# Ledger of designs, part 4: VH-VL binders against L-cysteine S-thiosulfotransferase subunit SoxA (soxA)

Target 1, 259 residues: L-cysteine S-thiosulfotransferase subunit SoxA (soxA), of Chlorobaculum tepidum (q8kdm7)
Amino acid sequence: EVNYQALVDADVKAFQGFFRKEFPDVKLEDFGNGVYALDEDARKQWKEMEEFPPYELDVEAGKALFNKPFANGKSLASCFPNGGAVRGMYPYFDEKRKEVVTLEMAINECRVANGEKPYAWEKGDIARVSAYIASISRGQKVDVKVKSKAAYDAYMKGKKFFYAKRGQLNMSCSGCHMEYAGRHLRAEIISPALGHTTHFPVFRSKWGEIGTLHRRYAGCSNNIGAKPFAPQSEEYRDLEFFQTVMSNGLKYNGPASRK

## First folded at step 20 (VH-VL)

Design e1 (from z3 with light chain Y30R S51D)
Fold by ESMFold2, last read:
Structure e1 (fold): chain C 259 residues (1-259), chain A 121 residues (1-121), chain B 108 residues (1-108)
Amino acid sequence: as target 1 above (259 residues)
Amino acid sequence: QLQLQESGPGLVKPSETLSLTCTVSGGSISDEWYYWGWIRQPPGKGLEWIGRIYYEGYTYYNPSLKSRVTISVDTSKNQFSLKLSSVTAADTAVYYCARTPYTSSGFFDYWGQGTLVTVSS
Amino acid sequence: SYVLTQPPSVSVAPGQTARITCGGNNIGSRSVHWYQQPPGQAPVVVVYYDDDRPSGIPERFSGSNSGNTATLTISRVEAGDEAVYYCQVWDSSSKHYVFGGGTKLTVL
């Protein structure tokens, strides 16, 4: 009998162990803060921003959208338990559909099931709703389960994606966000991969707006000369699944502000 | 009510390009929750998937046909199209357009009526 | 690429139960969908995600999927059930929607 959870738990220990060795002065739980855990000057600027965070209005708009009645009198609140404090339930592997389900998929599925137009996937109102849900879910544990062969296959596809080199620059997620984590790339410090998924959605100064994890995936692909996959594609959902499993034991801490 | 309707020439000469369009009514092709696909059925044979497109231009194609297939979308006309190059008699089939939900393990929930395309000189 | 195998035909008397199989290596780890195609018509989904039914499909249509075999079961078969039935999966490794060869249900 194969214990798939034990296999992935061993990978989690190895992955997190790499970052503990590379950054021995950073507490494991602080990797959810990205560059702000690594760089004192960036952390000081970030603490100032958090007094009046740039995403504050997006969270308020997200709350309004979450409760806004559909034409049929229901709302997004009708689809989610715990008043929407559900960030810690996503992503998960749906054993019926044999696929990873993300929070963004669940949001649009709720809308379509109730006769509403889906939101655009990468930014805008979906990111505002996601920000609200994240804000009321802060402190929930990352504890993604991989219990079946099908779930393990999705996990392994995400793992293979994370380590595969691609694009004109022949680079991988792991090359940048493990091997070069903490180093400068032009004016930016490369964030460590551990904790990447815990703090989305993010308001990035580069974007001038709040955006989703999969918008960030597309941006990173473009930077290395690779064609992005479709937002919420199987490839990107499996990548989110793998990355989030690697952060098991951390806490969800979104939304966040980033450069 | 959502409807899909195939249109195009019913007769194509060998070595030429088969071209079909699917007109979508009762819904928008520019929909974040759906993929749009083509499936064919040669006479006396089963169903064969050809390819799928997301309206922003992302495609997957049947590996056995990939070198000859192009699927594209025209959002202004609410249509998507199929081009199959270098056709032979083996490409004679009923061609269906269909919709599937934006999931990995989705199924085709709406089908056009199908159009017969015969490859003959 | 991944292959699905169906028997070419199944014959059943009215009122009896028809079972149509769809064979595939480890098909139980995949979601299986079933389509009914009456003569001269487009396919219509009758079972999806192994055992769910669309609205308007009678409860006498049911599905199961485990190991290497998925099965469409039609209880109390009627003459109107006479059609070709196809199974279908998504194969993630080849990025391919795979159909079985079809099974002609004859009601005698």
Scores: ipSAE 0.758, ipTM 0.888, lowest interface PAE 1.4, mean pLDDT 92
Fold by ESMFold2, last read:
Structure e1 (fold): chain C 259 residues (1-259), chain A 121 residues (1-121), chain B 108 residues (1-108)
Amino acid sequence: as target 1 above (259 residues)
Amino acid sequence: QLQLQESGPGLVKPSETLSLTCTVSGGSISDEWYYWGWIRQPPGKGLEWIGRIYYEGYTYYNPSLKSRVTISVDTSKNQFSLKLSSVTAADTAVYYCARTPYTSSGFFDYWGQGTLVTVSS
Amino acid sequence: SYVLTQPPSVSVAPGQTARITCGGNNIGSRSVHWYQQPPGQAPVVVVYYDDDRPSGIPERFSGSNSGNTATLTISRVEAGDEAVYYCQVWDSSSKHYVFGGGTKLTVL
């Protein structure tokens, strides 16, 4: 019988090994901090910002939304165990539905199942709820399982997406976030792919607000002249699944501030 | 209670464009949790999926029909529409509009009653 | 593209159990949905995600899915169960909703 987890674990070892070789002075655990793990000046400025994080009010609003009663008397808290400290449970492959489930999908599924309107996918209240859940889940281990053929197929679709060149610029996620990680691109340093998903949602200076991982995916697609997929589409959920598996062994550390 | 209702001409001439509208009531087409789709059924035959749309404009189409199909949405009227160009007798069918959940791997939980479109000169 | 195969018809006596099969290559790794279409009516989902029932569908409708075969089981069949039954999956590689050819259930 095929041991899908062993195949995936070998990929994780190779992927993380690439970054250990390229950045030998960066501890594996620090890749969750993105460019702040790579550049001392950026790290110092980030540490000052973390004394009064720009996302702090979003976390507070997210807590209020998480506990706000629905019309039926339940709340988002009714759908999530451990008081909502569940960032480490997502994403996962649902063996019954044969699809990847992200935290954002689970939030809107809870709302719809209880007769509430779903949140918009990319920003706003869904990002605030996600920020609250992330904030109370800090330190939970990334440990995404790939145990079935169907889960492995989703993983491989995400992997194919990550390495495929797209758009008018003919670029891939891997080209930027592996080959050119740590290099300057105008006012930005390109973040390494390792640890990418551990710190979402992010408050980006460029956005002036908190936003989700899939908002960032759409932004990257636009930057290379590729048409974005729908937010929380199968394509982007499988990409999140692959990226998060590549960070197995790291810790969740969201929400975060980024440029 | 959510309801879907197909409307449009029951007769279409060969080589013309088949045009149908689905009116949604008891719910909003501008809903982040749903796709909206078209399925057809030739008389005495099985179901054939035509395509689906997310209200922001993202579409997938049946590969066998893709070159002739356009699905669009009008959120101000709470409607979505099907256009099938260059029709032949093979396009004679009952046409259904339907809804599928965004996360459910594609089962259609609500269907319209269907409308027969006959392609004849 | 992915193909689903159903028998064209199944006949069963009232009160007995009907089993309608849906064949597909490794269909057990997919979620299978089942629709009932009574004569002259729109389809309605009776089983989804292999074995879940929508609200209002009697418990005598059940499903299973493993290997290369999914099965819709209708216990204590009634005359009102006469319909064509379709299985359906989503095929992620072709981005295509695939229906089986349909099975006419006759209650004799």
Scores: ipSAE 0.762, ipTM 0.886, lowest interface PAE 1.3, mean pLDDT 92
Fold by ESMFold2, fold request of step 21:
Structure e1 (fold): chain C 259 residues (1-259), chain A 121 residues (1-121), chain B 108 residues (1-108)
Amino acid sequence: as target 1 above (259 residues)
Amino acid sequence: QLQLQESGPGLVKPSETLSLTCTVSGGSISDEWYYWGWIRQPPGKGLEWIGRIYYEGYTYYNPSLKSRVTISVDTSKNQFSLKLSSVTAADTAVYYCARTPYTSSGFFDYWGQGTLVTVSS
Amino acid sequence: SYVLTQPPSVSVAPGQTARITCGGNNIGSRSVHWYQQPPGQAPVVVVYYDDDRPSGIPERFSGSNSGNTATLTISRVEAGDEAVYYCQVWDSSSKHYVFGGGTKLTVL
């Protein structure tokens, strides 16, 4: 009866079309660079940082963690195919468990399944492992599928979240990252929502460390006076799913440095 | 070897607050892979979910009980607690604490043995 | 306010197969979990994610889920299987763990 992928593909076309119209001089592929696709002065400074990226040691540490033996003799490498070049496989909708699985969920699931303590969700070693996996996956295509009613329901919950106004400032993800994209809000240029998920994890100058997408979600929630959802909660995983689907056709390009 | 054990008063007067504690042993409540929950069962009746908590303080509550329920965590004691205010005879039940994986469509993989709480004068 | 419906009881002869149903609107798009509760005891999960079994649960316990019906199947039923069986889902719309009303399995 219902071709859910066709419904989602139409949404993707409309969403990307909005940004192509608002930023006609920006190539679709460059939206993965966030504000650096939009602001030449910021791009020059960013290119200087990327010659000696602040996350270099985090990638090295992530590789070490990825290969570190568990007590049972296995490692994170035991859970991931392609030598860990798997960023393009995430997020996906697991048809058996009827839920979105993110890369960070898969990392901690591997650890717990092997008797190891899970990493903290927002930063630290999970972000370092995620950075390593992202670094060896650069160029993989964003191609998230939404083929079942259950997957479509998760997509729609993420979509509803993205457009819903929240917090004391009564603002939405779409209000900032579509309506105000490319404009100055406070001291910062607001990045377009297209391509948001392709470059995580990020080393933010503001953080002084590498961190995950869901740490960024919590930060955005706090900025508008809303209580953050739990990291890797169903709400944030569905939001990541929606946002990543909207970036279908772009390429993964993490880790990255950001302000 | 994870074990969950409910504790608290077995009798509570109408209009007062029911308070229970679940002590976790053989594992840590400060675990990023789990939620901790409360379920109850009135005598001869079915199971009713009350709420759940992630150890950092994020909660969901059964909509029918939400106005009367508080679930909290004491990580230093490896415990989580239930408070149910303004109780009536309808709140007489066996109360279970339980664990569920951090996944969306979770199930309760470990249960306490349950404790009967009777609401009466 | 998602609702799960179970028959209140099922009777089966020893050695035969019991099937306990759990009805719900589009339940096939959800993960269904099954609990066994012997008299006077806490529930124990016997099937999760529709058809997975925890360690220590015999292979004669199995599950299926499609359309509007999930089913717990217990083959070669033994007297020790007498219990109340509950189905359960997570309803993400209401943020609510929903249990069925329970089915008493009688082995006679």
Scores: ipSAE 0.765, ipTM 0.888, lowest interface PAE 1.3, mean pLDDT 92

Design e1 (from z3 with light chain Y30R S51D)
Fold by OpenDDE, look of step 20:
Parts: sequence; C-alpha cells; structure tokens
Structure e1 (fold): chain C 259 residues (1-259), chain A 121 residues (1-121), chain B 108 residues (1-108)
Amino acid sequence: as target 1 above (259 residues)
Amino acid sequence: QLQLQESGPGLVKPSETLSLTCTVSGGSISDEWYYWGWIRQPPGKGLEWIGRIYYEGYTYYNPSLKSRVTISVDTSKNQFSLKLSSVTAADTAVYYCARTPYTSSGFFDYWGQGTLVTVSS
Amino acid sequence: SYVLTQPPSVSVAPGQTARITCGGNNIGSRSVHWYQQPPGQAPVVVVYYDDDRPSGIPERFSGSNSGNTATLTISRVEAGDEAVYYCQVWDSSSKHYVFGGGTKLTVL
C-alpha cells in the first residue's frame, strides 16, 4: 500500500527547502509573518501597529458571534471543542464526505445545521468569527495530515492548482510567490508562499477590513487576469489544503494585519 | 418548507431555445450553503445532470451540453433559469430543478416536481 | 468521463433483501448517493455519503461503498419499494454530477 503521508512529507521538505535556500536568513517559523520576515523596516512598523492591531475589534465581535445563541439555544461554541481554539484542526480532509473542510466551511455548516443563515464567505461575520478562533489558537502548530488516497488526491489537486499557469498574464501561484518571492511588484514585495495560510483571516489596509483567505485567493486571480473561483469552492479548498500542508511545522499566528 | 417549482412551455420546436424557470419558495437562492441546478430525464430513461449555479453567478455545466446551456439566477425573484438552445427531439425530457449543498460531494436534497418539455415540429 | 454502472433491473420477493450495485472505477474514494424514484415522481435521496440516511427514510435502507462497488441494500422489501434507484457521485475532475443508469426494483 502506498504511503501517501510519506509522499506528502517529501513534498513539504522540498517546498520548505526551496524557501530556506532562497531566504537563508529567515527562520522557518518566521515565514508565517509574510513580507515582514523579509523587510526589517516593514517589520518594525508592523510591530508598532500590532500594539493596537486593526483587527482587534473584529476579534471581539467574533467572540460575541461565537457565543451568540442560536434560536434553538445552541451557539457556534456548541459546535467546536477546546473552547473554540480549533484553528489547528483546519483544514482537514473529511474521509466521509471525501472533501476538504475549512474552518469557514465548518462555521457555516454549524450555523445551517442549527437552523441559522450562513455567513457570507469572504468578509463580515465569517471573518470575525474566524478571527476570534484564530486569536485563541495562536501558537498551535500546523499539522495537516494526508493519509488516504482520497485525501492525497485532494492534496494533488491543490498542488496542481498552485503550480498551474492561469489568466491573461499566464501566471501561477508559484510563479509569483516562489519565483518572484521577495521581489518588488510595484511598491509591494511579493510574499513567499510558505506560511501563507498561518495568519488568516487578515485585516488588509487595501480592504480596510478583515477578510478570509479565499477572499485573498480571489484577489490573486484578479491580479493575473483570471476569473476567480467561488469562495470555498473545491478549487480553493484544495488549494488551501495544499498550502497549509506545505506550512506544516509552522505556527498559526492569525489574525494578522497586512497591506 | 422549501419548495421548487419548474415553469415554462411544455412544447418547443426543433432548433428553438428551451426556456425554463425554477421558482424557489420557503428559502433563499442567495443562501450561501447551496447550489441550484437542473437535471433532466428523457421518457423511460435515466437522469442526466445539466448544470448548476451559485447565486453569485458561478456555473458548471454538463460538458456534453455546455455549448447550448445557460443557467442564470435572479435573486430578486428568488428564481433561476435554464436555457437550452438548438433543441432536437433528443432534448425531450422531464426537466427538474433541484438544490444541492455547497459541498464538493454534493447530492440533491430537494427537487421540483419536474416539467415535461417536448420537442416537436 | 466517469461512468457509473448499475444493473438494469433487480427482482425480489416481499420480505426479502434487495441489493442494488453501482460500479465505478475506485468509487470507494468518492461519496455515493442513492435516489429512489417512484413511477411518475421526482427522485428522493434515500442514502447519502455512502451510508447516511435522511430523516424519514426507513432503517431498511442502507448503503456501503468500497473498492469499485457501492451497494444500496433494502431489507424487508415492501411493495412500496418498487421504483427505479439511481446512484450518483460528483466527479471533481470533470466537474460533473454523474448518475448511474438506474436500476428498476421489482417486488414480485
């Protein structure tokens, strides 16, 4: 029988090795800080901002939402173990449903199962709840497992997506976040792909609000002139799955502020 | 209680466009947890998926029908529609609108009653 | 394209157990759903995610999925179980909801 976990572990090693080689002065765990791991001045400014992080109110709002009773008397808190500190449990491959389940999907699934209306996927309450969960999950290690054939297939789909060229610019995720990592695109430094998923949801200055990883994926698609996929589509969930696996060993550090 | 109801002409001439509308009641098409789709069944034959739509306009179609199919959504009316162009006798079928959860491994949990569309000159 | 294969018909006496198979390449790696379609009616899901049962569906209906074959099992078959049964999966490669050809269950 094929040891799929071993295959994936090898990929993780190679992937992380690429970035360690490209950025030898950056500690592995520091990749979760994105461009702030690459630019000391930017990091300093970021640290100052983090004294009063722009997402603070969102976290508080998220906490309120997390504990807000549904009509049936339950709450989101009823759906999640460990007091809601479950960021490290997601994403995972559901062997029953044969699909990747993200934190945001789990949140809405809980709501729907309890007779509540689901949140919009990219921003607003979903991001706030996700931010709260992320905040109380800080420090958890990324440890996504890929054990089954079905899980491996999902992983490979995510991998394929990550490396596939798309859009008018004929660019892939890797094309920017590996090949052009650390380089300037306009006034912005392209972040390394390693650690991309550790710090979401993020308050982006560009957005002026907090948003989810899949919102960012959609933005990246637009940047290369490709049609975005739907949030929490199979494509983006698989991508998240792959990227998170590639970040195994790093620590979750969301929510975060980004440009 | 969620209800889906198909509506449209029961007779279409060859080469014309089949047009159907599904009216949803007891739930919102804008619900983020669901796709909405069309499935057809020729008389005495099996089920064939036509396509699905998300309320934001994302669509997937049956590859064999893709060139002729358009599914659209009208959130203001809580409806979604099917257009099938260049119809032939082979497109004679009972057409169902249906709902499926917003999952990868989705199944169709709610169906309309179906409407027969006959393609005939 | 991914294909699901069902026997065209299965016959069973009342009180006996009917088994309807759905064949597909590595179907065990997919979630299989089953629909019951009585004559002149719309399909109704009777088993989903291989072996889960919707509320209101009798316990007589069960499912399994392994390898290349999924199976719908109907125990203690009743006359009212006479219908056409379809298996269905989502094929992520082709982005296609795939149905089997259907199996007509006749209660003798």
Scores: ipSAE 0.911, ipTM 0.945, lowest interface PAE 0.6, mean pLDDT 96
Fold by OpenDDE, last read:
Structure e1 (fold): chain C 259 residues (1-259), chain A 121 residues (1-121), chain B 108 residues (1-108)
Amino acid sequence: as target 1 above (259 residues)
Amino acid sequence: QLQLQESGPGLVKPSETLSLTCTVSGGSISDEWYYWGWIRQPPGKGLEWIGRIYYEGYTYYNPSLKSRVTISVDTSKNQFSLKLSSVTAADTAVYYCARTPYTSSGFFDYWGQGTLVTVSS
Amino acid sequence: SYVLTQPPSVSVAPGQTARITCGGNNIGSRSVHWYQQPPGQAPVVVVYYDDDRPSGIPERFSGSNSGNTATLTISRVEAGDEAVYYCQVWDSSSKHYVFGGGTKLTVL
């Protein structure tokens, strides 16, 4: 019997090893801070911003939404254990459904299961609730498991997506976030891929609001001239699954501010 | 309860366009958690998926039929439609409209009764 | 390009157990759904996500899925179980809902 977890663990080691070699002065745990771990000036500015983080109001709003009673008297709080501190539980591979389940999916599935309308994806209330959950989950260790063949297949799909060249620019996620990590591309410092998923949702200055990881994926697709996939598509869920697995051992530190 | 009902001509001439409409009742086609699809079954044969549509208009089609198939949605009427162009005798089948959950591993949980469309001169 | 293979027919005596197989490459890594189609009627789901059963479907219907084969099991078969049964998956690579060829269950 193939030990799929062992295969994945080896991948994680190699992946993280790449970044540790590329950035020897950066602690593993700091990769979750993205560009701010690489650039001192950017870090200083970021720290200043974090004194009054732009996402704070969204977290508060998210808390309210999380505890807001449904028509049936329950709430999102009814669906999640540990007082809602469940960021570390997602994403996971559902062995029954044979698919990756993300935090945002779980949120909307809870609403739908209780007769409520799902939140729109990418931004708005979904991001606010996600932000609240992330905030109370800070410090949790990333520990996504890949044990079954089915889970491994999903992992591999995500991996394939990550390394596949796409779009008019013929670029892959790895093409930018590995090969150009820490370098300037169009006046933007490219973040290392390691730790990408630890700090979402994010308030991006470019957005002027808080948004989800899948919103960011779509943006990246657009940047390379590729057609974006739908939020919570199998493609993006598998990508999230792969990237989160690659960040095993890091700590969740969302929500966060980004440019 | 949710009900789907196919409607349209039961006879179509070769080379013409088959056109069917599925009317949804007891639920909204604009429900974000479902796709709406068409499946056909030639007489005495198995099931063949034709395509699906999301209420926002996004479609996937069977690759073998893609060039001839158009699925559309009318949220105001709570309907979605199928057009199959350049039909031949091979397109004679019972056509079903169906619903499937918004998942990567969905099944069809609600079906119409099906409508027979015969392609004949 | 993904293909599901079913036997064309299965015969069983009343009270016995019928097993209908659905073959597919690494089908165990996919979610398999089963439909029952009585003569002249639309299909109805009898097993979904490999082994889950919809409300209203008798416990006699069960499913399993591993390796390259999914199986629908109908215990204590009744005359009313006579129908064509289809397995189905979603193929994410080709973005295609794939059905098996169907198995006609005859109750002797």
Scores: ipSAE 0.202, ipTM 0.721, lowest interface PAE 2.1, mean pLDDT 94
Fold by ESMFold2, last read:
Structure e1 (fold): chain C 259 residues (1-259), chain A 121 residues (1-121), chain B 108 residues (1-108)
Amino acid sequence: as target 1 above (259 residues)
Amino acid sequence: QLQLQESGPGLVKPSETLSLTCTVSGGSISDEWYYWGWIRQPPGKGLEWIGRIYYEGYTYYNPSLKSRVTISVDTSKNQFSLKLSSVTAADTAVYYCARTPYTSSGFFDYWGQGTLVTVSS
Amino acid sequence: SYVLTQPPSVSVAPGQTARITCGGNNIGSRSVHWYQQPPGQAPVVVVYYDDDRPSGIPERFSGSNSGNTATLTISRVEAGDEAVYYCQVWDSSSKHYVFGGGTKLTVL
C-alpha cells in the first residue's frame, strides 16, 4: 500500500526546488558541473582544461584495467553489461541483499568473485576503472528507484546523514552545500549539493590525482573534525544513494576535474 | 585453505582484561573485501556477536559490550585481537574469530575452531 | 534492539522434512542467514541471503523468508543433520549482527 517512489519523488521535487529558487539562472542540467555552473570565470578555466583533461591518462588506464584478463580468463567486462556503459545503473538498492550497491562496490565484488585481489577503495585503480566507465556512460540519466520499504529505509538513513550536524565544527552536508551553496568560504566557492554525485570520479588539483566520491566524503569529514566512516561503508553508500536520488533527472557527466 | 586460529589465556581473573588473538593463514587480513569479527558462546547457550574490524581500523561493537571491548589489527603479523575489560563470570564463553564479506548484510563465511575462556578467581 | 525468535527444538524422523523457523518483526525485509553447529564444533553457514547455498551444501537445505518468518527447510533429513541451527541478520540501526537463540534438531 505505501508508494515509496512517490514519497521520494516529492522529496526530489522539494530538494531541486530549493536550488531552483536559490539559483534561478542555472538550468537543472547544469548543476552537475558544480561551481562551474555558478561562476563564469571558473567555468571558462574549466572548459580550457577540458581540452587536455588531467584525468585523460586515468581513463585510458581504466579501459586497460577493465579489459585485462583475470587469471581465470574473465575480466571486469565479464561482470558488466552494455560494454561497461553502466554508470546510470549505479547506485542501486539490491533487494536480495537489502543494501545499496555502488559502482565501486560492484567493481571489487567482480574481482573477488573471480579470485582477484580487490582494489583499494578510495583512489588508484578503482578510480581509474570508475573513470573509464563514467567516460563511456556520459549522458545517461540519473534515475534511481526506491521501490521497497528496505530501499526507503536506506534512503532515509542517507537523508538523515546528509542533514545531521557532526564534528567539532557542528556542520552538516546540508549546511554547507544547501544553505551556503554559492557563497565564499575563504578562497573557495561552496558547491551546491544538487549534482554532487553525477560527475565522479574526479581529478582534484588538491589531490594531484583521480579519486572517488567516498574519498571526498572522508575529506569533508576531516575538515569539520569528524572521524570518517570506512570507505564504502553502509553509511557512505546510503549517503551516495540519497544524494544520487536527489539528482534524479540530471545526467551523469563524469569523470571531471575539480580544484 | 583459509584458516583462522584463536589463541590466548584460557583463564582470566574477574575485573581483569580478557585478551585474545586470531591468526589468519591462507589469506590476508589486509583485504578490502572483508571484515574480521569476534563472536562468543557461553557454555550451553547461543551465539553473541562482539564486534568487527576493517583492517584499516574501523570498528563496530555490540552495543551491550561497547564500553568494555576493543578490537585491533596487526597487519604485519596477519592477526587481529580482542580485548574485553573488567570481566566477570558472565564473560565465560567459547570465543570465535570469524570473517564476513564487506557487505552490510553479510554472513560469517569462515570461523576459527573457538577457544574457551573461563573467568574465575 | 531487534530480536530473532527460534523454537528451542525440532524432532524429525529420518527421511522426513524438518522446518526450522526464525521469527522477527518484518524479517522479510532483511537478509537471513542460517548456520549449522554440530555438537562441539564451530558454526558453518548452510544458507545465506535467504535462499542461497554455499558450495558443498546439499540442495536438500533450502530457505525462505517473507513477512515475519524466515524458514530453514531440510528435506530428506539424515542423522548427520543433527545439530543446533541459528538464524542471523544484520541490524543497521544498532550496527549489530543478531543471532536467534538456536534450534536443536533431533533426528529420531
Scores: ipSAE 0.771, ipTM 0.889, lowest interface PAE 1.3, mean pLDDT 92

